# Designs tried in a protein design chat: VH-VL binders against Holliday junction branch migration complex subunit RuvA (ruvA). Part 18

Target 1, 202 residues: Holliday junction branch migration complex subunit RuvA (ruvA), of Salinibacter ruber (q2s5c8)
Amino acid sequence: MIDYVSGTLVDKTTDSALVDVNGLGYRVHVPTSTYKRLPDTDEEVTLHTYHYLREDDESLYGFATKAERTVFETMTGVSRVGPKLALSALSAMTPTELRDHVMEGDKSRLTQISGVGTKTADRLIVELRDRLADLDVLEDTSPLSGGSDARAEARADALEALTELGLSKADAERSIRQVLRDNAGIQSADELVRRALKADQE
Key: E = the ipSAE of ESMFold2; O = the ipSAE of OpenDDE; V2 = 0.75 times the mean of E and O plus 0.25 times the DockQ between their complexes.

## First folded at step 9 (VH-VL; framework fv_tocilizumab)

Design y06 (from y01 with heavy chain S105G; at its last look DockQ between E and O 0.12; V2 from the best seeds 0.00; counts 0 for: pae E 10.7 > 2, placed apart)
Fold by ESMFold2, look of step 9:
Structure y06 (fold): chain C 202 residues (1-202), chain A 125 residues (1-125), chain B 107 residues (1-107)
Amino acid sequence: as target 1 above (202 residues)
Amino acid sequence: QVQLQESGPGLVRPSQTLSLTCTVSGYSISSDYYWSWVRQPPGRGLEWIGYIYYSGSTTYNPSLKSRVTMLRDTSKNQFSLRLSSVTAADTAVYYCARDDYYYTGGDYYEPFDYWGQGSLVTVSS
Amino acid sequence: DIQMTQSPSSLSASVGDRVTITCRASQSISSYLNWYQQKPGKAPKLLIYAASSLQSGVPSRFSGSGSGTDFTFTISSLQPEDIATYYCQQSYDTPLTFGQGTKVEIK
């Protein structure tokens, strides 16, 4: 299973990225929201991926955030919702917007997604509302370029530490997001945890 | 090639529970589609009973909801119908069917594309 | 529940005749309407989905039209093998419902 792709961005189009990983080129299909965050070519990029495998088709889909991938996976688990439809949804709205429309039962907005008719909108509302209710979507419009392994590790370690200290995953993610909006350059898990705990108490 | 086959008792006494099993071959019931039960009383029309989503979730006809349960056994690739407290009005041919969908004109349309052969269940003393 | 009313309940026609069956929904169902053929002692067979789309392997003499509440099923030239009962069925909303059927016989 290919869970992520990290390497040099060789080429990009409005719906794909070609990432070179030590001489292997991976073409990854992306929603518009992820395309807009891709760096210039020849820069480092990391994409969260979903490996779609069928008898007559094999594709990689890639996302700037785990929230986008989670929405994609959740949507493709709905009957008669395939990868192309899930990409259309993520190109039309953010994970937060999708969650809100699903929670409100807003069929009119959902049917405006290309390929979503009345039946599909009903299925999305019914099947997704519980699965998306606790989705915490960190809004990050920063380019994917220059993604530091130290920063990624610090965020992962901070999230793990906060949940071990008793915060829900949603609360921990929200607190880390707030801290990083104020201090984008933090590379220490201990500093992230410290500031996230103070922010949570405010 | 997808095939569906109903099995179960052909005779059930009033107030007992009717139980039928649909065995599916050529496709995994946990991979996709809705899996339905439809019945047809002798000489009458068709009545949808309910379906199981490939995920295991169920939707039932409200007229039968209080008496119907559907289950699946993914290891045997089977889904089943239980209808409690039966009366003579429940005498019918019971079909299992796959509720597929076709994309056209910008939306999905949900015909029953594969049917079992049907199993007559008589409710009688 | 969405009620589906077919007319006529039965008909007799000669080989080669055009046969028309109508199906009326108690509310708009857009084009979420399917047609089935059922021969005696057999399971229904899908002929038409989405009101007008012909299922694979179904002869072109069968056709469907309509949207909203009023739908029409047509056999352009009746053949002996078309003796059957025909059902419409809506898939717009649960419970999924069928028309009462139209029995087609040859004179």
Scores: ipSAE 0.005, ipTM 0.514, lowest interface PAE 10.7, mean pLDDT 83
Fold by OpenDDE, look of step 9:
Formats: structure tokens, C-alpha cells, sequence
Structure y06 (fold): chain C 202 residues (1-202), chain A 125 residues (1-125), chain B 107 residues (1-107)
């Protein structure tokens, strides 16, 4: 299924991201934790996604980290635990925190999740204790930017180089974006500049 | 159709243990839900006693916790209430019921959607 | 424990009248509020859950509203079969607690 969405962030709300992928826009539901990590609009973004398919519901959920997605999948795999509750949980706490609170049976912490009462907390504890315990790594600090730090640096250097060559910042950014859309694997500023200049001449 | 039925003695002596069983039909108590007991003294309001979750975990009203024990027998599809050291204050109609949870931020499920008819238990010498 | 306070304790109204019952929680319970109808000699029957959701099969003349600490139950047009005691109940925290009840009679 759809395991990730990578493209240009077109729009964002507190609970969603709109990502353009080669002219197709994907509306992705995101927890607050992911929203806070989203780049600015018109920037490149990569979300780890879960394609939620039910008889009467098809939605895309996206996360900054694989750990968050895994927890989301684990939660929504439990009967009558819906994606809204899962998103709310991930908005309120990290995957590690959620696991710890569940493992400890800490209802007081779980009820801090928006809309969660004591019985719901009980359900989460009972239903998720074993499932979350089986998860190995719940810490992930991977950036949302589709590029490695190397790519980000290359982009920044390329932008500077192009502007020094007389391009406006806006034109340079546009050219770089286009090059990266066509060649997502480029991590060299020199290559970005070379291709951007070529594209601008065509 | 889900049905619940209370059974047990209608008369209990002071200091003895009240024991009731709820027989459930139409749904397996080991599948889901909070299987609850609620009582109502004659002419008074409702008091929640506690529940046993489908997993077997229990939660009791703190006011009764020291005296309350809830068990389940999945083979018979029954869950039971024991209340020790009873007094006249424990005279009430006892109801078993199926309870549920809902998440106010999303999914809603009907709580206490099925009840037994109730069983009067009188504590008297 | 969360205390639930209903008002009034009893009321008498005519057939066709609008009846309103209020329930106040001692602390915020979000929308974890349910309303029950109990007729004499019968078990309580769920009418409204999650403050405003109508239970399946319940007549549309019954409704609920509110959030946080203040809730309202309404019968838009009282019918003879509505003679009963009505209870609010919070399901936000354990122990689950009920209001003291409101006895509804017809003049």
C-alpha cells in the first residue's frame, strides 16, 4: 500500500498536510506532533503514511517517524480503536511515552489525551500493553525533509550559487525544486547548479 | 439478541456474603465490553458497584472495594458479584448490565445498552 | 468522586409540554454524560449517550445537550408513556456516578 508520500507541501492545517506529488495532491491526516515538524509550504516533505482502508472509509494518515506510524497501526489494529483516538494519543505523547504509560497502567497520564476518559484509558492499557511491548524501537529522530542533511546542505549551497550567478532567489528555488523533482537522488550542490542552469536555458 | 439475567438468593443475613450471578446470552462475555453491576436501594437512586472487563480485569467503586469481588466464568458465559459483610444498607435491587466506552473525540458506542431485569436482595435477620 | 446534581428532583407537566432537566457535574466530564429513563419496577433504559447522541429506537422527542459541567435533557413534547424517573450519569471517571434522579409526572 501507500507507505510514504514525498513531494511538495502545498498546504497544512493543525491536523492535515496537503502534499503535491507530480501534480497529484494527497490530503494526509497528521497528529499534532507531525504538524509541528512540517516544513513551510512549498518545501519538500516526506511523510510515513498508513493507508487506512475500510469498507466505508479510505483515508491517508501520515507521520514524521516510522515509530509513530507503527504505533498508529498497532492502535488501529485493535477492535474499536479508531484512527481519531490513535491520532489524539500521538498528538498528546510520543510513542515511547505512550508505551511507558500503557505498560505502567498510568490512567492519569492516558486521560490527558484529549477526549479520553478512564474507561478508555483502561481499554488502551488492556488492549495495547502486549502489543506495544512487542515493539522494539519507538524512538526516531528522522527529519521530515525528504532529503538527508546532505541534500539540505546541497540545496542551500546551490541556492546561494545560483543567486550569485544572477538568478533571483525565487527563480533559483523554482529551478532547484524542478531539478529535485526530476532527480530526487541528487545530493551535490554542483550537480544541482549544473542542472538548474540547464533547465533555465531550456 | 443480547440478554442478561440475574440469579441468586433474595435474602441474606447480616454479616454474610451476598452472591449474585449474571447469565448472558446472545454475546460472549470474553469478546468485549465492561460487564457491570449497579444497585438501587428501594425508593433511592442508582449506585455503580463495578465492572469486570472482557479480559477479566476488574474495577470497583472505592466505597465498596474492600467488600466487592467480581468474577467471570467464560465457559458458562456468566459473571458474578460477591459482596461481603452485608448490612441493611446493602438491601437493594441489583442489576447486571453491559457497559461500553466511547471516545468523545471520535467513536461513540452505547453504554449500558443492555440490562438485566434486576434482582431484589434483602438483608435481614 | 464526581458528583452529579440533577434539577429538579421532581416535576409535573401536561401532555405536550416541553420538559427540561439539568445535570451538573462537580468537575468537567467533557461529553461523557448519559441519560436514562427508568419506569417503576423496570431497569434503567439508555436514552442519550455522549451528551447528545440518541440511542437507537428512542423517540426523537428526547434530546440532550451540554459539555464540561452543565448538561440538559429535554422532552420536546411530553407523552403519557414518558412518566418515569430520569437519571444522568457520568462515564468520564470511575467510580461511575449517577444523578439523584428526576421524577416526571403528568398533570
Amino acid sequence: as target 1 above (202 residues)
Amino acid sequence: QVQLQESGPGLVRPSQTLSLTCTVSGYSISSDYYWSWVRQPPGRGLEWIGYIYYSGSTTYNPSLKSRVTMLRDTSKNQFSLRLSSVTAADTAVYYCARDDYYYTGGDYYEPFDYWGQGSLVTVSS
Amino acid sequence: DIQMTQSPSSLSASVGDRVTITCRASQSISSYLNWYQQKPGKAPKLLIYAASSLQSGVPSRFSGSGSGTDFTFTISSLQPEDIATYYCQQSYDTPLTFGQGTKVEIK
Scores: ipSAE 0.662, ipTM 0.839, lowest interface PAE 0.8, mean pLDDT 92
ESMFold2 (binder alone), look of step 9: mean pLDDT 91; pTM 0.935

## First folded at step 11 (VH-VL; framework fv_tocilizumab)

Design z01 (from y05 with heavy chain T104P; at its last look DockQ between E and O 0.47; V2 from the best seeds 0.00; counts 0 for: pae E 4.1 > 2)
Fold by OpenDDE, look of step 11:
Structure z01 (fold): chain C 202 residues (1-202), chain A 125 residues (1-125), chain B 107 residues (1-107)
Amino acid sequence: as target 1 above (202 residues)
Amino acid sequence: QVQLQESGPGLVRPSQTLSLTCTVSGYSISSDYYWSWVRQPPGRGLEWIGYIYYSGSTTYNPSLKSRVTMLRDTSKNQFSLRLSSVTAADTAVYYCARDDYYYPSGDYYEPFDYWGQGSLVTVSS
Amino acid sequence: DIQMTQSPSSLSASVGDRVTITCRASQSISSYLNWYQQKPGKAPKLLIYAASSLQSGVPSRFSGSGSGTDFTFTISSLQPEDIATYYCQQDYDTPLTFGQGTKVEIK
């Protein structure tokens, strides 16, 4: 399977990226969140991809973060939740937000997703509640440039460290998110942990 | 083949509770779909009452929400409608139906593909 | 609530005629529109779903079109067995709502 596409961004639309990889162009469907994070054309880009293979459909979906890809995979693994809905969801909200709304059964928030009514919201809530709850990391602020893996690792390590220190996973994630919001450039687990702990004390 | 059948009293007194049961055969109500109730006053149009999702989650028409309760008995493969404090305005043919939903992606879904025959409930003193 | 306005309320046409019914939603419902046929004393029968998809077993003379707020239901050649009341129904959001219906009769 194609797990990532790395190359030169040749073209971009609100819902797709064209990436040249050594003379081969890959058209990748992207959520709006990823589109907004795409570099300018002719710049290097790396997308986390999901290779969607069906009998009559082969498509590539790309995401700025592994978390988004994971959520996409999780969503599309559910009956009557296709790629379009998954992309719309990820366009409307972050993986964490989606999880939270699903866990809370917040139909009002879920219906903010384009084309999602109450019935669909019910579907999402019921089908994704457990699946999303099992996901470890739902946010990644890693840039689309090649440094994304280091950040992801740092975050994961920080999360583990904080949980070992007695924080709930949810609290740890919240703290890390807050830290990363304030300091997007942090790539050290130690620094994340340090700042997260400080934030919790304030 | 999926079949739905309404059952319950055809006459209810004002202020009492209307109670209907839909028995489903050929498909488990706990497997999928939105199991819905729709009513139609004589000579009038159709009004959606609500549904109970295969998971047991319920969604009601806000106009009736305060009076409506939908339950299911998975062991009997039945789902039920209770409508409290009925008035003459609640006189209608009540239908149970299987409903579906899908996000527009090019795939097909079959909403309200199976209906019961309907049960007339008259509210009268 | 999403209001569905159906037009006309009734019509009479000859066998073989093209019949057109319109349905307007008070807000965009994308393609979440269904058309039903109801004959006297019977439950509604799904004819068209997702605005334009023909239900299995339904004659090809029935069709639907439209998106957003404006939708059209068409019987290309009216047959005697088509005498019924037809309803549009939005399936976009709850409460699910129906048009007021169109009674179709044959001259």
Scores: ipSAE 0.602, ipTM 0.833, lowest interface PAE 0.9, mean pLDDT 91
Fold by ESMFold2, look of step 11:
Structure z01 (fold): chain C 202 residues (1-202), chain A 125 residues (1-125), chain B 107 residues (1-107)
Amino acid sequence: as target 1 above (202 residues)
Amino acid sequence: QVQLQESGPGLVRPSQTLSLTCTVSGYSISSDYYWSWVRQPPGRGLEWIGYIYYSGSTTYNPSLKSRVTMLRDTSKNQFSLRLSSVTAADTAVYYCARDDYYYPSGDYYEPFDYWGQGSLVTVSS
Amino acid sequence: DIQMTQSPSSLSASVGDRVTITCRASQSISSYLNWYQQKPGKAPKLLIYAASSLQSGVPSRFSGSGSGTDFTFTISSLQPEDIATYYCQQDYDTPLTFGQGTKVEIK
């Protein structure tokens, strides 16, 4: 129902923002990563929101970027993963870092999320690997992942090559995502292009 | 309604392989949860052996990892334990159990605790 | 590996007494601590999870507390049917590990 809020930032805490929209004050729950990107109070702000509805709970969650919102939506769609765990993950790492750690099966990094032990990390890896590979996540790389820079470069190069070969940007992105779901470790642009063209022929 | 039942030989000779099966009724082992083996030497405490996650992924106790294999047969709704090169130190009651997880700040479902009755396996020459 | 040190190894108390068992983890495990009761010849039975949450069907005389490294299990008024061995277990990291057990006896 509420997809964004745009207005004057009245107040902020490490886990919330109060945004005045023409006399209506919306309290929006935010991860620490979004808090760090908030402007000073009394300045304009726009947050991408997710209206979380439960039988006895209505809450508005807000994010500085669509990638953060996408991660939140993806995580809360997993059984027994709720908004508190999803916010903790986004407070501990960027969407790109989370995706990289999940794709690589890096349990030790995932257990650095507050309150996440080995079993929760196992669940996040299993449930999120395919779901994060399917979604459009920002290209930005994280210095915490040794493979994320190479993956981002290979994907950018593959996108350019595929569009030069005649695919639309949307089709190229779709084909690359499909290939990476089947072969998550590919870091060669040439291999991505070759497999993406083969997958597009089906 | 969920029940777990261990089965397998009660006597194994040293250097042989111990093999146990847990038959699960009332819930599919491929639907959710962690499916664990735990053992207890007579008169001693409990030692976790390992689990299979519902996805098929396995995790073993490092102290036993070189000798342990866990498998499942989803068509029979069973998961199994094989422990190779056994010695008298492997004499124990072996339990299968269903495990869950939780996130302490209220984002979790209550864990379900279902154990088999236990199966004594004696290793003797 | 996370080592769980449980104390005492055994105790004897009268019916109606308050019984306290402690469990210490070698590193922080947040609140990922479970308490089990095991009667002779039976499988362990979960009493408490998440350090302080009482499992369904468990009498309210059982309770748990603690977070981090130091945890306490309490029976507020010992009953004859509470004769058993009690185990703490951390559920934070693999390998999952148990305390050595506390045998509780009457008298």
Scores: ipSAE 0.309, ipTM 0.641, lowest interface PAE 4.1, mean pLDDT 84
ESMFold2 (binder alone), look of step 11: mean pLDDT 89; pTM 0.914

Design z02 (from y05 with heavy chain Y108T; at its last look DockQ between E and O 0.48; V2 from the best seeds 0.00; counts 0 for: pae E 2.3 > 2)
Fold by OpenDDE, look of step 11:
Structure z02 (fold): chain C 202 residues (1-202), chain A 125 residues (1-125), chain B 107 residues (1-107)
Amino acid sequence: as target 1 above (202 residues)
Amino acid sequence: QVQLQESGPGLVRPSQTLSLTCTVSGYSISSDYYWSWVRQPPGRGLEWIGYIYYSGSTTYNPSLKSRVTMLRDTSKNQFSLRLSSVTAADTAVYYCARDDYYYTSGDTYEPFDYWGQGSLVTVSS
Amino acid sequence: DIQMTQSPSSLSASVGDRVTITCRASQSISSYLNWYQQKPGKAPKLLIYAASSLQSGVPSRFSGSGSGTDFTFTISSLQPEDIATYYCQQDYDTPLTFGQGTKVEIK
């Protein structure tokens, strides 16, 4: 349905963005992580969105990265895991962090999510472990106003290349993230791979 | 309607293992929820023992963890409690219950909404 | 472990009286607080969950409030059938823990 919203950021709150798209304003719920990445008002912004449609609830959720959206979709696909919990999770931690904590069964970390108690953490662990294991949760550090697609493609290509070179997906992702943290402007898969390999050797 | 019923011996000797079974009807224990054990010594308060999640994952009270084992038999729709090395302090009414979780920011589900009638287990020589 | 402290340990009130029980957690438990009613020889019965949510089928005279560490349970108009021991229970962290209970009697 609505897979992205691109336009002018008209307003922003800690949990929402209002984006004007050719005269139509879309209020989009965002996690804190996305909020922090939002540009200033009157600037252009693109959000990856999930159109949440239920019988009694229609809402738009937006994310800075496809990974966040994917995790959101994955979480909300689980029984008794609603959008609020999913947003809170993504606000508290990155998709990769969430995956890692879930995989490790780290309740102490999961309970750092606002409002998440031990039982909820248990449910997240049980319900999401397998679902998150296969997801590409590579972090995207690209600005929301910039060529996120090119970077995303570069990341994907780099990930594929590194895995073909024998790195585990997890290691490849970690290396790529590290490289991008140090060099946020890299848009070339080759450059990512080169630097990732170097980083892994150090 | 969901119903829970405890069954097992009412008398256990010291150092032996207390064993109780909770039979659930009206709901499959493998579908959802936290299937819990709670005990209450005579004239005292309530103590949570632990739960076995619908997935089979268990969480125990640390104070009892070394002695507690919870299992489930999905074919019989039962879950069980074993408490080893019992002493007089383990004399209590033991309840099985269906527990649930809720998220304070939205999704709320009723915890401990169904209880068994309880089974008195006396530890005595 | 999170300790739950109820106050008072016992109370006696008249029919129709407002009854208030407090529960304090040793640390913040957000809204993960449940209230139970237990009558002699019976299993506890859930009355309030998530600090303020009324269990289905429970009379509206029962209510709960609070968040963090301090919680309140209220019977707006005490009825004879309300004679019981009431327990708070934190549902935030394991081990799950209960308050010591409050015995409610009718004068």
Scores: ipSAE 0.554, ipTM 0.803, lowest interface PAE 1.2, mean pLDDT 91
Fold by ESMFold2, look of step 11:
Structure z02 (fold): chain C 202 residues (1-202), chain A 125 residues (1-125), chain B 107 residues (1-107)
Amino acid sequence: as target 1 above (202 residues)
Amino acid sequence: QVQLQESGPGLVRPSQTLSLTCTVSGYSISSDYYWSWVRQPPGRGLEWIGYIYYSGSTTYNPSLKSRVTMLRDTSKNQFSLRLSSVTAADTAVYYCARDDYYYTSGDTYEPFDYWGQGSLVTVSS
Amino acid sequence: DIQMTQSPSSLSASVGDRVTITCRASQSISSYLNWYQQKPGKAPKLLIYAASSLQSGVPSRFSGSGSGTDFTFTISSLQPEDIATYYCQQDYDTPLTFGQGTKVEIK
């Protein structure tokens, strides 16, 4: 029902964000991995959300990526796997890491999740294996929240990296502009640098 | 209502195989939960032997692993214990139990506790 | 394997007394600790799960506390029907392991 929240970040804690959307304040529960990607307060933020509605429980959960939201939804759709376990998993590892460890049956890696011992890891492997194997959206690694600021940071980091590699500032700026014109969705400095170096060789 | 009942011989000779069956009523053993065996030597404490998860995956106590096999028959809704090469040290009351899952970080769920009545198995020459 | 050390091994107390049993794990088990009551000739009965959560139908005089390695079970006012052996059990890692038990008697 509520697929995303976009607005001004009013307040943040390690497990929540308060986002002001034109006078409506949404308290959004987040994993610590999403908390670490939140901007400073008073800055713009966008989060992919999941409206968790159960008998006597209504909460809004938020994520930096669609992949994280999909994993959360998949996990909480399993009997007796609740939002706290799902958030703990996403706080400990990326969606791709979680999928890979579940597919491999790697209990030792899954016990990195807070409060998960080998018995809980057994359950996660059995319950999630087929559900995570079929998820194409887990390939979405682009952060959504702070997208305007994240793109600016990626450009600045890429410019600095390219000049450290020997390009002139003018050449680095030109290559970055060309890559972004052709690939507007890039928010990773290392991907931007990689593509800019290839474009400079043309 | 879920009920568990152990069955099998009460006397086994040394070096033979102890074999017990747990019959479950009121719930399918292939639907959920861990299906466990626990034993208690007379006048002593409890020792976990192992479980079968509802998927069929087994986990055994390493102290017994070389001698233990657990099987299930989902058509009869039963799970069983085989313990080979028994000695007098294996004399105990054997319980089957349904072992539940919970997560301690505040997800709300109350586990259920279901045990069989126990079956005394004596290993004697 | 996680060893569970339970203390004392036995105790005697009067009706109405506060009774305390401790359980120590050889390594952290977070809050994955259960307390069971076992009466002679009967299967164990779960009283407390997740260190401090009271199982449905269990009287409120029973309580548990602790996290990590050190756990406490308390009967706030001992009743005659509480005569039993009490076991802690960690539910975190396999093999699942029990304390050696505490026999509680009335003086």
Scores: ipSAE 0.521, ipTM 0.786, lowest interface PAE 2.3, mean pLDDT 86
ESMFold2 (binder alone), look of step 11: mean pLDDT 89; pTM 0.914

Design z03 (from y05 with heavy chain T104P Y108T; at its last look DockQ between E and O 0.53; V2 from the best seeds 0.00; counts 0 for: pae E 3.7 > 2)
Fold by ESMFold2, look of step 11:
Structure z03 (fold): chain C 202 residues (1-202), chain A 125 residues (1-125), chain B 107 residues (1-107)
Amino acid sequence: as target 1 above (202 residues)
Amino acid sequence: QVQLQESGPGLVRPSQTLSLTCTVSGYSISSDYYWSWVRQPPGRGLEWIGYIYYSGSTTYNPSLKSRVTMLRDTSKNQFSLRLSSVTAADTAVYYCARDDYYYPSGDTYEPFDYWGQGSLVTVSS
Amino acid sequence: DIQMTQSPSSLSASVGDRVTITCRASQSISSYLNWYQQKPGKAPKLLIYAASSLQSGVPSRFSGSGSGTDFTFTISSLQPEDIATYYCQQDYDTPLTFGQGTKVEIK
């Protein structure tokens, strides 16, 4: 199974990346959110991949973060939910946003996904609620290089630090989520940890 | 073969509650699909009333929501419509129907759209 | 609510004629559009789903096209058994809504 692809970015389109791995070119299908985080061509890239295998078809899907891949796997594991719907969801919102909207039953937000109306949103809420309940609300550190990663890295580092300090993963995620709702611009893991520990004491 | 059959009174007095049952054979209403009620006043077009999803979740037409309740009895494989406070405007042929989910952009599945034969309900004194 | 407007309200054509019915949605519904045939005293019958996909068992003279807000239903060669009222219906957003219908008659 192909779990990641690491190599030189040869070409990119709004929905794919061609990655050269020592002379083998892999065409990897990506959501728009991952496309926007790809480096320039001729630079190094690593994508978390999902090897989508059917009896007469094979496709490789790629993501900037493990959380995005987890959402893709979870969605495509639902009957009659295919990769195109899953990619549309990840192009429209983050894994955290998707999980929260599904858990809250927020149809109006889910209809922001391209081609998703109220009827499709109803199905997503029912089918995904329990499957996404335990999804990590913080994105893992991306292998992609990019300026937008600093907040994601700070959140990932803060989560690791809080769990090393004895909080459960769920408690650490909750505390970080609360801090970021109050202070969305924090880019320092140390500041996140400090504020999360104060919030958790309350 | 999947079959849907409406049953219930053909005459209801004004201000009372219209109550209809759809009996489904050949498929379990708790396994999949949306289970819908649609009505058609004599000589007029079709109006969607609501559906109950296989999970039990309901969604109603907002124009009727304050008067509509849909329930199911999975042991009898039936789903029902109750419409309260009826008036002459609620006179119609009432259909039950099975609807499907699809996502047209590359994930489309063929719907199996089965309808009951329809039950005329007249609201009059 | 998404309003569906059909045109024409009725038409009359000869056996063998091409018949065209249009349906306009008040906002984009992607391709979430179905076409139904209803004969007098009968339940509606699904002919076309997802704007252009022909339901199993439906004759190939029926077709549909369109996306977004403007949709077309065509009978390539009208047959006597096609006398009916035809409805478009969107299932993109609730409430699910139907066009007002188009009655098709033989001259």
Scores: ipSAE 0.370, ipTM 0.689, lowest interface PAE 3.7, mean pLDDT 85
Fold by OpenDDE, look of step 11:
Structure z03 (fold): chain C 202 residues (1-202), chain A 125 residues (1-125), chain B 107 residues (1-107)
Amino acid sequence: as target 1 above (202 residues)
Amino acid sequence: QVQLQESGPGLVRPSQTLSLTCTVSGYSISSDYYWSWVRQPPGRGLEWIGYIYYSGSTTYNPSLKSRVTMLRDTSKNQFSLRLSSVTAADTAVYYCARDDYYYPSGDTYEPFDYWGQGSLVTVSS
Amino acid sequence: DIQMTQSPSSLSASVGDRVTITCRASQSISSYLNWYQQKPGKAPKLLIYAASSLQSGVPSRFSGSGSGTDFTFTISSLQPEDIATYYCQQDYDTPLTFGQGTKVEIK
């Protein structure tokens, strides 16, 4: 429904953003990771949002990256995993980290999530392992104030291209991440692919 | 209402296999929760044996892992416990129970909210 | 394994008395601590979960508190029907473990 909110950041707290969109203010719940990436008030911001609709609860959750939103959606799709836990998870670790820890069965890392014990961590591992395995959890380091969509598209395209070239999704993601760590300003899929392939050969 | 009931032989000979079945009514064991076995030797405390998850995955107490097998029959809505190579130390009241999981989301959490009445199993020659 | 140690192992109190039982975990278990009541010949009954949450249908005289390693179970006013053995149980890590129990009797 509401897939993104774009406007002027009017206010921010550690767990929320207030965004003015043409005179309408949207309070958006955000994980700490997104909070940290928020611009200053009165600046433009775009958040990827998940519109949480229940019979007795309507809330908007916002994320700096599509990957975060996807993970949020994936987590909240698990029985009795609510938005709070999902936000806590994303506050504690990146989508990539979460995926990796889940795949590795690293309960010790998952317990870093606020309120998560080892038994709960074990459950999360079981419930999320397959769900997260196929997700594109590439981190987007683009600022929230602009260019995020172009970068995201470039990443997605690059990922697709690399996988078509025979790389596993995991390897492709890893390579892309590495390239972007070294070159955060790359917005071209072709450039990402080129550099990723080069990096993989080294 | 959810109900659990243990069934099986009350007497097992040493070195044989203890076998119990828990029949669940009022809730499908394949829907959610941890379906657990707990035992209590006479006059002693409680020992968690293990559980079979609603998905079918099992987790056992390491102290018993080598001897424990838990299975489920979803068609009968039953889950079972097998404990091999029993000794007198395995004499206990065996309980099946429904265990839950906790998320810091504010959702309802009711661990071990339903128990069977327990079944005494005596290991004796 | 996480060891749960209850104190005392037994106690006797009068009707109306405040009863306090403590449970200590060998390591931090956050709030993953449950309290059970077991009467003779019966299965344990959940009273408190998540350290301080009262199970539905349980009288308000029962309460729990604590986090980390130290937990307290309290009966604000002991009633005759409260004669039982009480157990703490950590739900933080497998294997799930119980305290040794506290037998509560009426004087």
Scores: ipSAE 0.385, ipTM 0.726, lowest interface PAE 1.7, mean pLDDT 90
ESMFold2 (binder alone), look of step 11: mean pLDDT 89; pTM 0.916

